# VHH binders against Probable tetraacyldisaccharide 4'-kinase, mitochondrial (LPXK): the designs that were tried, part 43

Target 1, 363 residues: Probable tetraacyldisaccharide 4'-kinase, mitochondrial (LPXK), of Arabidopsis thaliana (Mouse-ear cress) (q8lea0)
Amino acid sequence: IASSLYGVALQIRRSLYRYSLLQKHRLPVPVISVGNLSWGGNGKTPMVEYISQFLVDSGLTPLILTRGYAGGDEVKMLERHLRGGPVKIGVGANRAATAALFLDKYGCVDSSSLRSFFDLHERAQVWTISEKIGCIILDDGMQHWSLSRDLEIVMLNGLNPWGNGHLMPHGPLREPLLALERADVAVVHHVDLITKQSLRDIENMIQGFKKSIPIFYSKMVPKYLFDVKNARSHVALEALRCASVLCVSAIGSADAFVKSIEMTGAHYVDRLDFSDHHLFEAEDVETMSRRAKGLEHKSNCKPIIVVTEKDYDRDPEILKCLDSYTVLVLCSELQITPILETDVDSFNYTLMKALAAKFYVSS
Short names: E, the ipSAE of ESMFold2; O, the ipSAE of OpenDDE; V2, 0.75 times the mean of E and O plus 0.25 times the DockQ between their complexes.

## First folded at step 22 (VHH; framework vhh_7d4b_2)

Design r02 (from p01 with F50Y; at its last look DockQ between E and O 0.67; V2 from the best seeds 0.00; counts 0 for: pae O 11.9 > 2)
Fold by OpenDDE, look of step 22:
Structure r02 (fold): chain B 363 residues (1-363), chain A 124 residues (1-124)
Amino acid sequence: as target 1 above (363 residues)
Amino acid sequence: QVQLVESGGGVVQPGRSLRLSCAASGFTFSDYAMAWYRQAPGKQRELVAYISSGGDWINYADSVKGRFTISRDNSKNTMYLQMNSLKPEDTAVYYCARVKVWETSGKYRVFDYWGQGTQVTVSS
């Protein structure tokens, strides 16, 4: 019943915008929306980070807009990753208002310059980056209808792309599958963790809703670790080789996390899973310690406790209470994975082309 | 109409605790980050604590870190500030604020609505 109500509400809202009963705000710069159909492990935030960096590398200063709901850890992660760079991050429920504020503060690249940018980019010419905002990225944008968007990217969790087929709260779906019709690009995340058959099924489903939609593939790639006692530290993944590792996480995709640790060459891998978004308490720390001791006994070596960035960012201090153990945070990044005739270059090209096309139409 | 009403202020001795509440109405409380500010006599209004809409992201001023705890109950449309180990320098009018925008890179925050404030006095 609740799911039905949610669905109805969603439809009503969509209809109101669709029929222009509610006004969509048009921004002076291109707007990219990154969304998902379901909760958890979709790679949305990592994709936002990727796109941000890509735009910076291309010569545009992006503004990331996030609502700041249930995503504090994600925002902190973004801040940490993008620290010192030109990327702006605005947090606010009213993303239009947030955008306006940042645009007023930093300015925006004018339309003529943006056109020039896209033209030059197409010709593989270098664009000098401006401090002015050149593009806006909506984090979790699919459910935010108040802003006009130029590019809609939908992230799909390859491990569970459709959930149980039900909308929240009965299922993990935040949007009906029909929402795929609004997507300009689909990205299947965790592609490295699914079978070829599963992938084909997902592709077929996507194409069933929207023919000829570009489909790309992504995965998370571990890059380095840092000590919870020093967030600026850099520990190579090789540190886990032949080590005993206790994986501790309170995330929706714990399996992917554990798999990533296994792939580092760890000798012993144990895991302690908490509920998604669980806030660690003193009792949990004790549980971690106890589990670590058990692992120590089995492996005859002191284990390393590894947590995710999300876990760390949720409460950095609680993890420092594990004084008897080395506690490391696994840092990963999203990677566009080459499959079939797709790769990172084709993805980037598709993004730019789609963005350019819609920008020109709207201008 | 958006309304923010602070309560829980008073006069306490150093080392004691107070709990402030901010009752919100006139808007969807769960959609907005909130913050506590304070203004001491002769000083500028300063940020005390920030809490995201869902409560997952919290930030404190260095001066209150470890002593104050900001929280919220979205079902009650209320934000709280638990103030422990109060000091005379904590004496101020405390204001509840609805956050319009938070800029992460510059730690810049914009607020669009304020309460009337509640007086907190810490004196021996």
Scores: ipSAE 0.000, ipTM 0.217, lowest interface PAE 11.9, mean pLDDT 86
Fold by ESMFold2, look of step 22:
Structure r02 (fold): chain B 363 residues (1-363), chain A 124 residues (1-124)
Amino acid sequence: as target 1 above (363 residues)
Amino acid sequence: QVQLVESGGGVVQPGRSLRLSCAASGFTFSDYAMAWYRQAPGKQRELVAYISSGGDWINYADSVKGRFTISRDNSKNTMYLQMNSLKPEDTAVYYCARVKVWETSGKYRVFDYWGQGTQVTVSS
């Protein structure tokens, strides 16, 4: 019964955070929040990237705000993917102060231009991309913020939507499910890796908390590769066509990775699987080289070694030691998956409609 | 009250090493990126090294790259600067600084608190 007092204390703390969020700074640009119900694998950072690119293509310059604690390597991936474009990525512990400082530094799109953007969202590109900030994206893990938000998107990992068993549907630690009540949009990620029945079960649970919430679906799709010796390189997936490939990974589902490589049209595919989260060592690099040499003899052509972004980001330098072979990193991006009545166009429309409500009266 | 206290400065011969420490108090250290700055006599302050709150995003000035190593121990609320192969041009007062905001492009950084500094002198 000592635990029941802890449960009441958690409820009081959550209420205090909710009240502080109701007393928020309002910003002159739209604010989109992307959060998650649980840690890891829910597609939060890839969704931030997706929304950023959508806004850029629509003529607005986004500012991505992150706290930068615990997730610095995810920020590295995001920066690498968005490099060369107009997107700004700001880091600071105090989100309201960070937003204010960046808006002061770069300026923001004025109210009339922003209203014109929403009036013209159904048209082709209307004006040139500006360095002035037109929208803020909060890369947030269900944290309470002092900023007013115009759209709350919650990502769910389709493989484990409710997180570790620390949280329950009933009881004092059901915070992720209560977060759905605040959400404007839910997205089920990894929809390609779960059964239709599992998806229906997830949908029913979400709708049990908020029947009107739009539910969208996403997956990760391979797009290109880069050479470990030059992270700025971009190699088309077609480079693997008719090639001999050695897949090397230390991830939870190497089968999906290997299947992605097989679908490129590679002639011969071999694999070297390590335990999930394994940190590569010099011995591992020599094992990779020996395996590649064996494959070279079998296939009578020099193989290409392919790793995942996760493996690369853990230690970018160790893979450069593999001098005898080309080593490429498979880069994937989030794709909105059409299911029934949902698709990319309906998702993008939902984003625009929710943002436009900031500046228009309802009809 | 935010407080940053540098230590580890001194007088050394060229080619030798020093290790600077910055003890932080009055705030949640693990929430903030941190930096080392230095100011030589008659010069403006210049960035030496930067480290993110988690320790995994690091940047160095070109003049110290390969010789200096920034690190942090969030359990001890302390940031470090290991300075190897010291040169006379490294002579300066070294300041610990707290980063309020930073941009990943490197185009924009704001610092809100500074230590009093510790003198490093590299001379024959």
Scores: ipSAE 0.592, ipTM 0.833, lowest interface PAE 1.0, mean pLDDT 80
ESMFold2 (binder alone), look of step 22: mean pLDDT 84; pTM 0.834

Design r03 (from p01 with A35G N59Y; at its last look DockQ between E and O 0.76; V2 from the best seeds 0.67)
Fold by OpenDDE, look of step 22:
Structure r03 (fold): chain B 363 residues (1-363), chain A 124 residues (1-124)
Amino acid sequence: as target 1 above (363 residues)
Amino acid sequence: QVQLVESGGGVVQPGRSLRLSCAASGFTFSDYAMGWYRQAPGKQRELVAFISSGGDWIYYADSVKGRFTISRDNSKNTMYLQMNSLKPEDTAVYYCARVKVWETSGKYRVFDYWGQGTQVTVSS
């Protein structure tokens, strides 16, 4: 019953916007929405990071808008990853209002300049990046209807793209599958963790809702580590080679995390799994220490404790209590994975084309 | 209508503790970051602590770090400020505020609603 009510509410809201009973705000810069159909693990935030970096590399300063109540850990991760760069991250429940304030504060690239940018980009000419906002990225934007979008990206968790087929609270779906019709691009995340058959099934399902939708593929790739005592440190993954490692995590996909550590060439890998989103307490630190000691005896070397970024961002200080051990945080990034006729270049092209469309004059 | 109601203020001796509460109503509490401000006589209002909607992002003024703890219970629509080791310099009216917008990389925060405040007096 609750799920039905939620569904009805979504439908009503959609209808209100569809029939122009509610006004959608158009912004002077392109707007990219990154959303998902279900809760958690879909790669939205990593995709937002990817897009933001791509835009920066292309010469546009992006503004990331996030609502701030879901994915707080991800926001911290984003901020850490993008620290020192030109990317702005605005947090607010009302994305339109947030956008307005940030546009007022930082300014925006004017339409003529944006047009020139896209023209030059198409010709592979150099563009000087401006501090003014050139593009807005909506993190978790599918449910936010108040802003007009120039590109709607839907992330799908390849491990569980559809959940149980039910809307919240009976299922993990935040949107009905029909919402795929609103998507301009679909991205199947964690493609490295699913079978070819599963992938085909997902593709077929997507195409069943929207036949012409481009489908891309992504995965998480470990990039580096940092010491919990110094979040600005950069430790190469090779540091784990031939090391004894205790994997500690409170995430939903602990197996993937452990696998990533194994792939670094660690000699001994042990794991300590906590419940998803568990906040570490003093007793947990003791448990970690005991487990690490045990591993030390087995491997005859002092182990490195490795946690995920999400774990770190929940409570960075608690992890520093492990004074007797090196505690590292694994940092990963989203990578567009080439499958079939798709790759990172085609994905990037799709992004740019969609953004440019806002400024093309219909001939 | 958005309402923020502070409670828990009072007169205490230095070194003592107080716990302030802010009861929120009229909006979806879990969607908004919140903060505590204080204003001492003759001084400008200053940020004491900030907490994101989910509690994942917390900020403290340097003057209260290690002594104050901000927290929230979204199920109760309430934000808290545990104030330990109080000093005379902490004497002020403490205000609860809703954050409309904030930037992660800086100190840019826009507050749109305030409570009436609660008096905290630390004196021997």
Scores: ipSAE 0.606, ipTM 0.839, lowest interface PAE 0.5, mean pLDDT 90
Fold by ESMFold2, look of step 22:
Structure r03 (fold): chain B 363 residues (1-363), chain A 124 residues (1-124)
Amino acid sequence: as target 1 above (363 residues)
Amino acid sequence: QVQLVESGGGVVQPGRSLRLSCAASGFTFSDYAMGWYRQAPGKQRELVAFISSGGDWIYYADSVKGRFTISRDNSKNTMYLQMNSLKPEDTAVYYCARVKVWETSGKYRVFDYWGQGTQVTVSS
């Protein structure tokens, strides 16, 4: 009698566990949220890529969850960069359900294996657990998600940290500052493009909401270009040296893009800015041609048109229709930049420590 | 209550065109990727075409590439399938379906709601 009751109790316990996992929106793997305080140019998507690559290199397979719409070009860039590797990118309106379905489909690294992984990693041992999903990264995952998070990273655009183009002291617009209250880590992006005083002002504001919050710094580092007609091409940045360049972009931080091109040593740099997420059309291609011809007359050389990866990934085919000019795509990578003698190892350690805490606090 | 209602099916001769529509209601259409499935007699359902919520990711089955075009109008809560150069092999019941989750690689998609279907018959 007693043994049969134990069997029923065990079955009920397993059902309650399954119910709790799916309905409480807490998952057996670490969940990292990468969000933004301001729209555009804050380094969110490059940070998701950085973290995903770091986790893969550490032996964990991440699942990236995204909403898809406003970041469709960002998701295309991620897919292109991560293609051929173990990273999964999932899209769904209900993020908890999406996570659960992917964990069921691909498998979930069990809690004991994750505890062992984090213990071995603390001792600097490299270990690959499996191709099962070992971590989830929420792209654009602030308070809009129902899924519990183990680490909340907020990205700030150093050029425009507060989202309306002005400094926002603790006043009537509290929405962005509430996001800082929830953050476990803050990252100031584009630190190479701002003054030390501006950085100090940003740090003081962040710490006004969460005094002990770790603050890290990042920048975009140009790496190479490719020709829109051949995405496998690799063109060295030196190809822009002494050239006339027309910068064309539809991104949230066009100033950062243009400054990157100016730093290559181009002779003439002109710009054609569209609104963030603008889809190029035939009329826009005509405008690009007209502006390039104007620059050609001013500089007496045929300009190179340069676009961002996001602009390319939105619609690669429209840019191929621009037959009269070379069109190159600037490929850049996020780098954690040591400013206050904080280094890359400190950021990576903070990340791993936060993820490991999930398994030592809850058990 | 989620509803998906297909229309535009019919009987056509090989080489002709049809345009299917799927009217969606009971949910925020612009939040969801959508797909067209078909089921021929005695066959399992097969994915014909898929379109993301913003329209920026599109996939076609190999059997229909170059002949079919999927599109959507989020302001009208409607998805479309333009079917050109129809073949007898395209004869099937065509269903619109709502995508619950999808993977960017194309290796995994889950559908949670289906329309009643519309018959497409291609015969000489």
Scores: ipSAE 0.673, ipTM 0.874, lowest interface PAE 0.8, mean pLDDT 82
ESMFold2 (binder alone), look of step 22: mean pLDDT 84; pTM 0.846

Design r04 (from p01 with I58T; at its last fold request DockQ between E and O 0.61; V2 from the best seeds 0.70)
Fold by OpenDDE, fold request of step 24:
Parts: structure tokens; C-alpha cells; sequence
Structure r04 (fold): chain B 363 residues (1-363), chain A 124 residues (1-124)
């Protein structure tokens, strides 16, 4: 009953916007929405980070807008990764109002300049980045209809793209599958962890809703580590080579995490798995310590404890209580994976083309 | 109507503790970041502590870091400020504020509603 009510509410809201009963705000800069159909593990935040960095590299300063409630850990990760760069991350309950305030505060690139940017970009000419906001990225934007979007990206978790087919609270779906009709681009995440058959099934499902939708593929790739005592530190993955490692995680994909550590060339790898989203307590720290001691005896070397960014961002301080051991956090990034005729270049091209369309319709 | 009501203030000796509460009403509390600020006599208002809507993100003024803890219970529409090891310089009127918009860098915050304040006096 609750799921049905939720569905009805979504439909009503959609209808209200569709029939212009609710005003959609248009912003002076392109707006990208990154959303998902289901809760958790869809790669939204990593995609937002990727797009942000791509835009920066291209010469546009992005503003990321997030509600900051359901994804506090993700926002922390995003902020940490983008710290020191030109990207701004805004948080507010009303995204339209938040956008307006940020645009007023920091300014925005004017339409003429944006047109010039896209023209030059198409010709592979260099553009000097402005401190003014040139693009807005909505994190978790599918459910927020208050802003007009120039590009709607839907992230699909390849491991569980459709959940059990039910909306919350009976299922993990936040949006009905029909929401795919609103998407301009679909991205199947964790493509490296699924079978070819599963991938085909997902593609067929997507195409069933929108035949012409571009489908891209992504995965997470380990990049570096940092010490929990210094979040600004940078430790190369090679530091784990020939080391004894205790993998500690409270995530849904612990196997993938452990595998990534094994691939670094670690000699001894042990694991301690907690429930997904578990908050570490003092007792857990003791458990970690005991497990590490055991590994030390087996490997005859002091092990390194490695956790995920999600684990770290939930409670950074509790991990510092492991005073007797080096505790590192594995940092990963999203990569567009080449499959069939798609790759990172085609993805980037698709993004830029969609953004540019906003400025060429009026000419 | 949006309302913020502070409580828990009083007169305490140095080294003692107080716990302030801010009861919120008239809006969806869980959608908004909140903050504590204070104003001492003859001084400007200063931010004391910040907390995100979900409570996962907190920030403190350097002067209170390690002594004060900001928290919230969204089920009770209440924000708290645990003040330990109080000092005379902590004497001020403490206000709770609703944060309309904030930037993760800390460079930009917009407040739209404030409480009436509660007096905290630290004296021998």
C-alpha cells in the first residue's frame, strides 16, 4: 500500500510538471542531471565527479547541487576528491533556489561565451577556464523536477539494475522503470562484474523503454590510497605490493573490494566483512586488531589495514583508534569502459553535444 | 510558521558542561542543515558549529573544537550542542539557525531563520 501511494505521488508530480502546472526553472547555464532508478551502489556520485572533472578539463567550471541528506558519505567523498579545484558543491533543500543563490554569488558564464566555448571545443581549440559557473550538475536529479535539464543521465547498477521491480518501501526502486523514457543517456555501472548475458538483458530492457537511447558502460578502478591519519596523503597502490593486507569493509560489494586488493600484488590478503552500512564501534576496532594480529602471525609481517572510502567517510575518527597498525583508505574512480562502439570519447562527445544544443537552437 | 526555540542555557562554573537544545517546527527539519552561533557582549556574532541535514557532516569553530559537539535527532526535530570544558570566553547568547544553502568548502552559507537565543554564562 505504501509503495502504491509512493508511485501515485510520483505520477501526480510528474503530471503536474508535464502539464506545466508546476513551473520548471530554466537556468542560464547547461544543466546535467545524474540519477538512478534504485537506491545505492549505482555510481551516481562517481559519475558526477567524472563529469565535473571532464568539464573542468574542458574549460568550464561546474556547480554540483545535492540535497546532502541521503548521501552524506558520498558528498564527503566528492568534496574530498574535488578539494582545491574550481568545482563548487552546493547543498540545499530547494535546488532551484540553491542554484540561483550560487549563480548570484559566483556569477555565470554568459550565453555568448558559452556558444564560443562549444564552438572552440568542437574544433579542439583551447579555452581559458572562468571562475564563473559554466554548468550545473544535479546529483540525484531524477526525482527533482523543479529544474529544467539539458541532459538526463540515468545510472544503472549492473549487479541489480531493477531490484525486485517494486518501489520503496517494498523494493529498492525510487523511480518506476518508465522513468527511463526521460533519460537521454543510460550508463550501466559495474560492467566488469556482470556476465555478458546479464548485460544483454539490461540493454534489451533499456531499449524496450527507449530504443534510441545511447548506452554507455562504466566501472570503478582503484587509483590510490590515503592514510586515515592524513586524508590529504597520497599512497600509491604499489605500497601494497608484497604486503600483508587486512581488508575491512561494511559495504555490499566486499568481494570486489578484496579482489581489487589482491590485484595490487599483496602477498597475504585477509578480510573482515561487516554488514552493509555498518557503523564501526569500539568493539569492532578490537575485532580488527585481533584479526590483524592473527594475520601478523601467519605472514610474519605487520599487516596493513585497508578500508573503503565509504567506510572511512562514515566515521573517520573511529579508524584512527587502530594505533598499532597502518590504516589506509582505498580510493577509486569511475571509468567509462569501451564496449562495442562506445568508449570514453564517444561518451564525452555525447555530453558536449547535448550541452551545446542549448545554445544552437536559438541561432 | 518556522520556529526555532533554544533551551538549556544557564550559569555555570568554568570546566562544567551544558547541553543546549534547539527545537524546530514549521518545516521539514530533516531537509535542512542547522547551525549554532553565539554573540558575546561587545562582539560580533560568530558561527560555533554546523551540522548537515543528515548529521553526517559537522564543522566547528577552532575555539570550540574538541570541547563542543553538535548533533541532531531528526525524529524529534531537535538539534543539540554539547558544551564541555566551558570557559569564561564561552559566555554569550547562543542561537540556533536554519541553513538555507551551504557550500561544502565552507566559503558560503546562507541562513534564513534564527531562534531567540539562550544565555550561557561561565563564571566563577
Amino acid sequence: as target 1 above (363 residues)
Amino acid sequence: QVQLVESGGGVVQPGRSLRLSCAASGFTFSDYAMAWYRQAPGKQRELVAFISSGGDWTNYADSVKGRFTISRDNSKNTMYLQMNSLKPEDTAVYYCARVKVWETSGKYRVFDYWGQGTQVTVSS
Scores: ipSAE 0.799, ipTM 0.922, lowest interface PAE 0.4, mean pLDDT 90
Fold by ESMFold2, look of step 22:
Structure r04 (fold): chain B 363 residues (1-363), chain A 124 residues (1-124)
Amino acid sequence: as target 1 above (363 residues)
Amino acid sequence: QVQLVESGGGVVQPGRSLRLSCAASGFTFSDYAMAWYRQAPGKQRELVAFISSGGDWTNYADSVKGRFTISRDNSKNTMYLQMNSLKPEDTAVYYCARVKVWETSGKYRVFDYWGQGTQVTVSS
């Protein structure tokens, strides 16, 4: 019943915007929204990072806006990955107010310079390294209707894109599937972990709501590990080959994590799954140690405990208490997966073309 | 009406502990990051500790790291500052503050509401 009330409230708010009763805030720079229709495991935050780095490499300084609640580990991960570069990450309850304050603080690129940037002939003359903000990225922004956006990207978890089809709190779906009509781009995440038929089914459902929507595909690619006791350490993935591994996670897509570890060539793989966003406590560390001892008996060698970046960033210190075992953090990155005629170049082109349209739509 | 009310201050000897509380009302407490400031006589206010809305992101002034712990209980709309190993230089009025926006780098924070303060005096 609470899910039904939430759905009705969203419909009423959307209707008010249709009749111009609530005026959306417009910003002087392009605004990209990255979000999803349901909670958990959709590749949203890795996509925000991908787009941020792409924009930096292209000459624009992005501002990422997030509310930081419930998902503070994802904000910590973004900060750790983007630290030392020009990207700014702002947190505040009101995203329009947060945007305005950051634009006042750091300045924004003027509209003439942005138009020149999106014109390929003149783009290279915008800047090299600048504190001025040239683009805003809304992390989980699909649910924030008071702020106008120029590009709406929806992420879908290929392993479980729809859940039970109900809104939170009764299910993982955050808005009715009809809201896909608002999406400008859809990205199916974890495509390497699903069948071709499942992918086709997802594509058909998306196109049932918006026939012309571009659909892209992504996956998480493991890159390296680091030891929890030395976050600057760099351990090659090959360290897991022929090892006994205990996978420990408190994330929404634990199956994807475990499958990634199995693909490294580990000899024995066991798992200990906690609920999404669970904060590890001393009792949990004791449980991890006990499970590792059990795996040690099965494998006749001392296992390696592997956690996700989100679990590490949630509380880096608690995992250091596991003195008896090596605890490594798996570091992965989002990659756009080539399928048919889609690839990273076509995704990047679609992104830039959509943002450029902000400056060519009037008249 | 946003209100922040500090309590728990007092006079203590060096090396002892105090726990400050900040009771919040008039807003959705769990939506906002919070901070403790302090002001010693004749000095400017300085940030002591910061805590994100969910409690999982904390920062401390260098002068209090390892001695002070900020925490919050969103079910009670209350923020806390546990102050251990107190020194005479910790003597100040301690203020509770609400954070309107913050940057993860620590380079930018905006505070929009403050409490009236509670006195902490460390003397032998």
Scores: ipSAE 0.706, ipTM 0.885, lowest interface PAE 0.7, mean pLDDT 83
ESMFold2 (binder alone), look of step 22: mean pLDDT 83; pTM 0.829
OpenDDE, look of step 22: ipSAE 0.559; ipTM 0.817
ESMFold2, look of step 23: ipSAE 0.699; ipTM 0.876
ESMFold2 (binder alone), look of step 23: mean pLDDT 82; pTM 0.824
OpenDDE, look of step 23: ipSAE 0.481; ipTM 0.775
ESMFold2, fold request of step 24: ipSAE 0.632, 0.655, 0.661; ipTM 0.855, 0.858, 0.864
ESMFold2 (binder alone), fold request of step 24: mean pLDDT 85, 85, 84; pTM 0.850, 0.856, 0.848
OpenDDE, fold request of step 24: ipSAE 0.771, 0.787; ipTM 0.913, 0.917

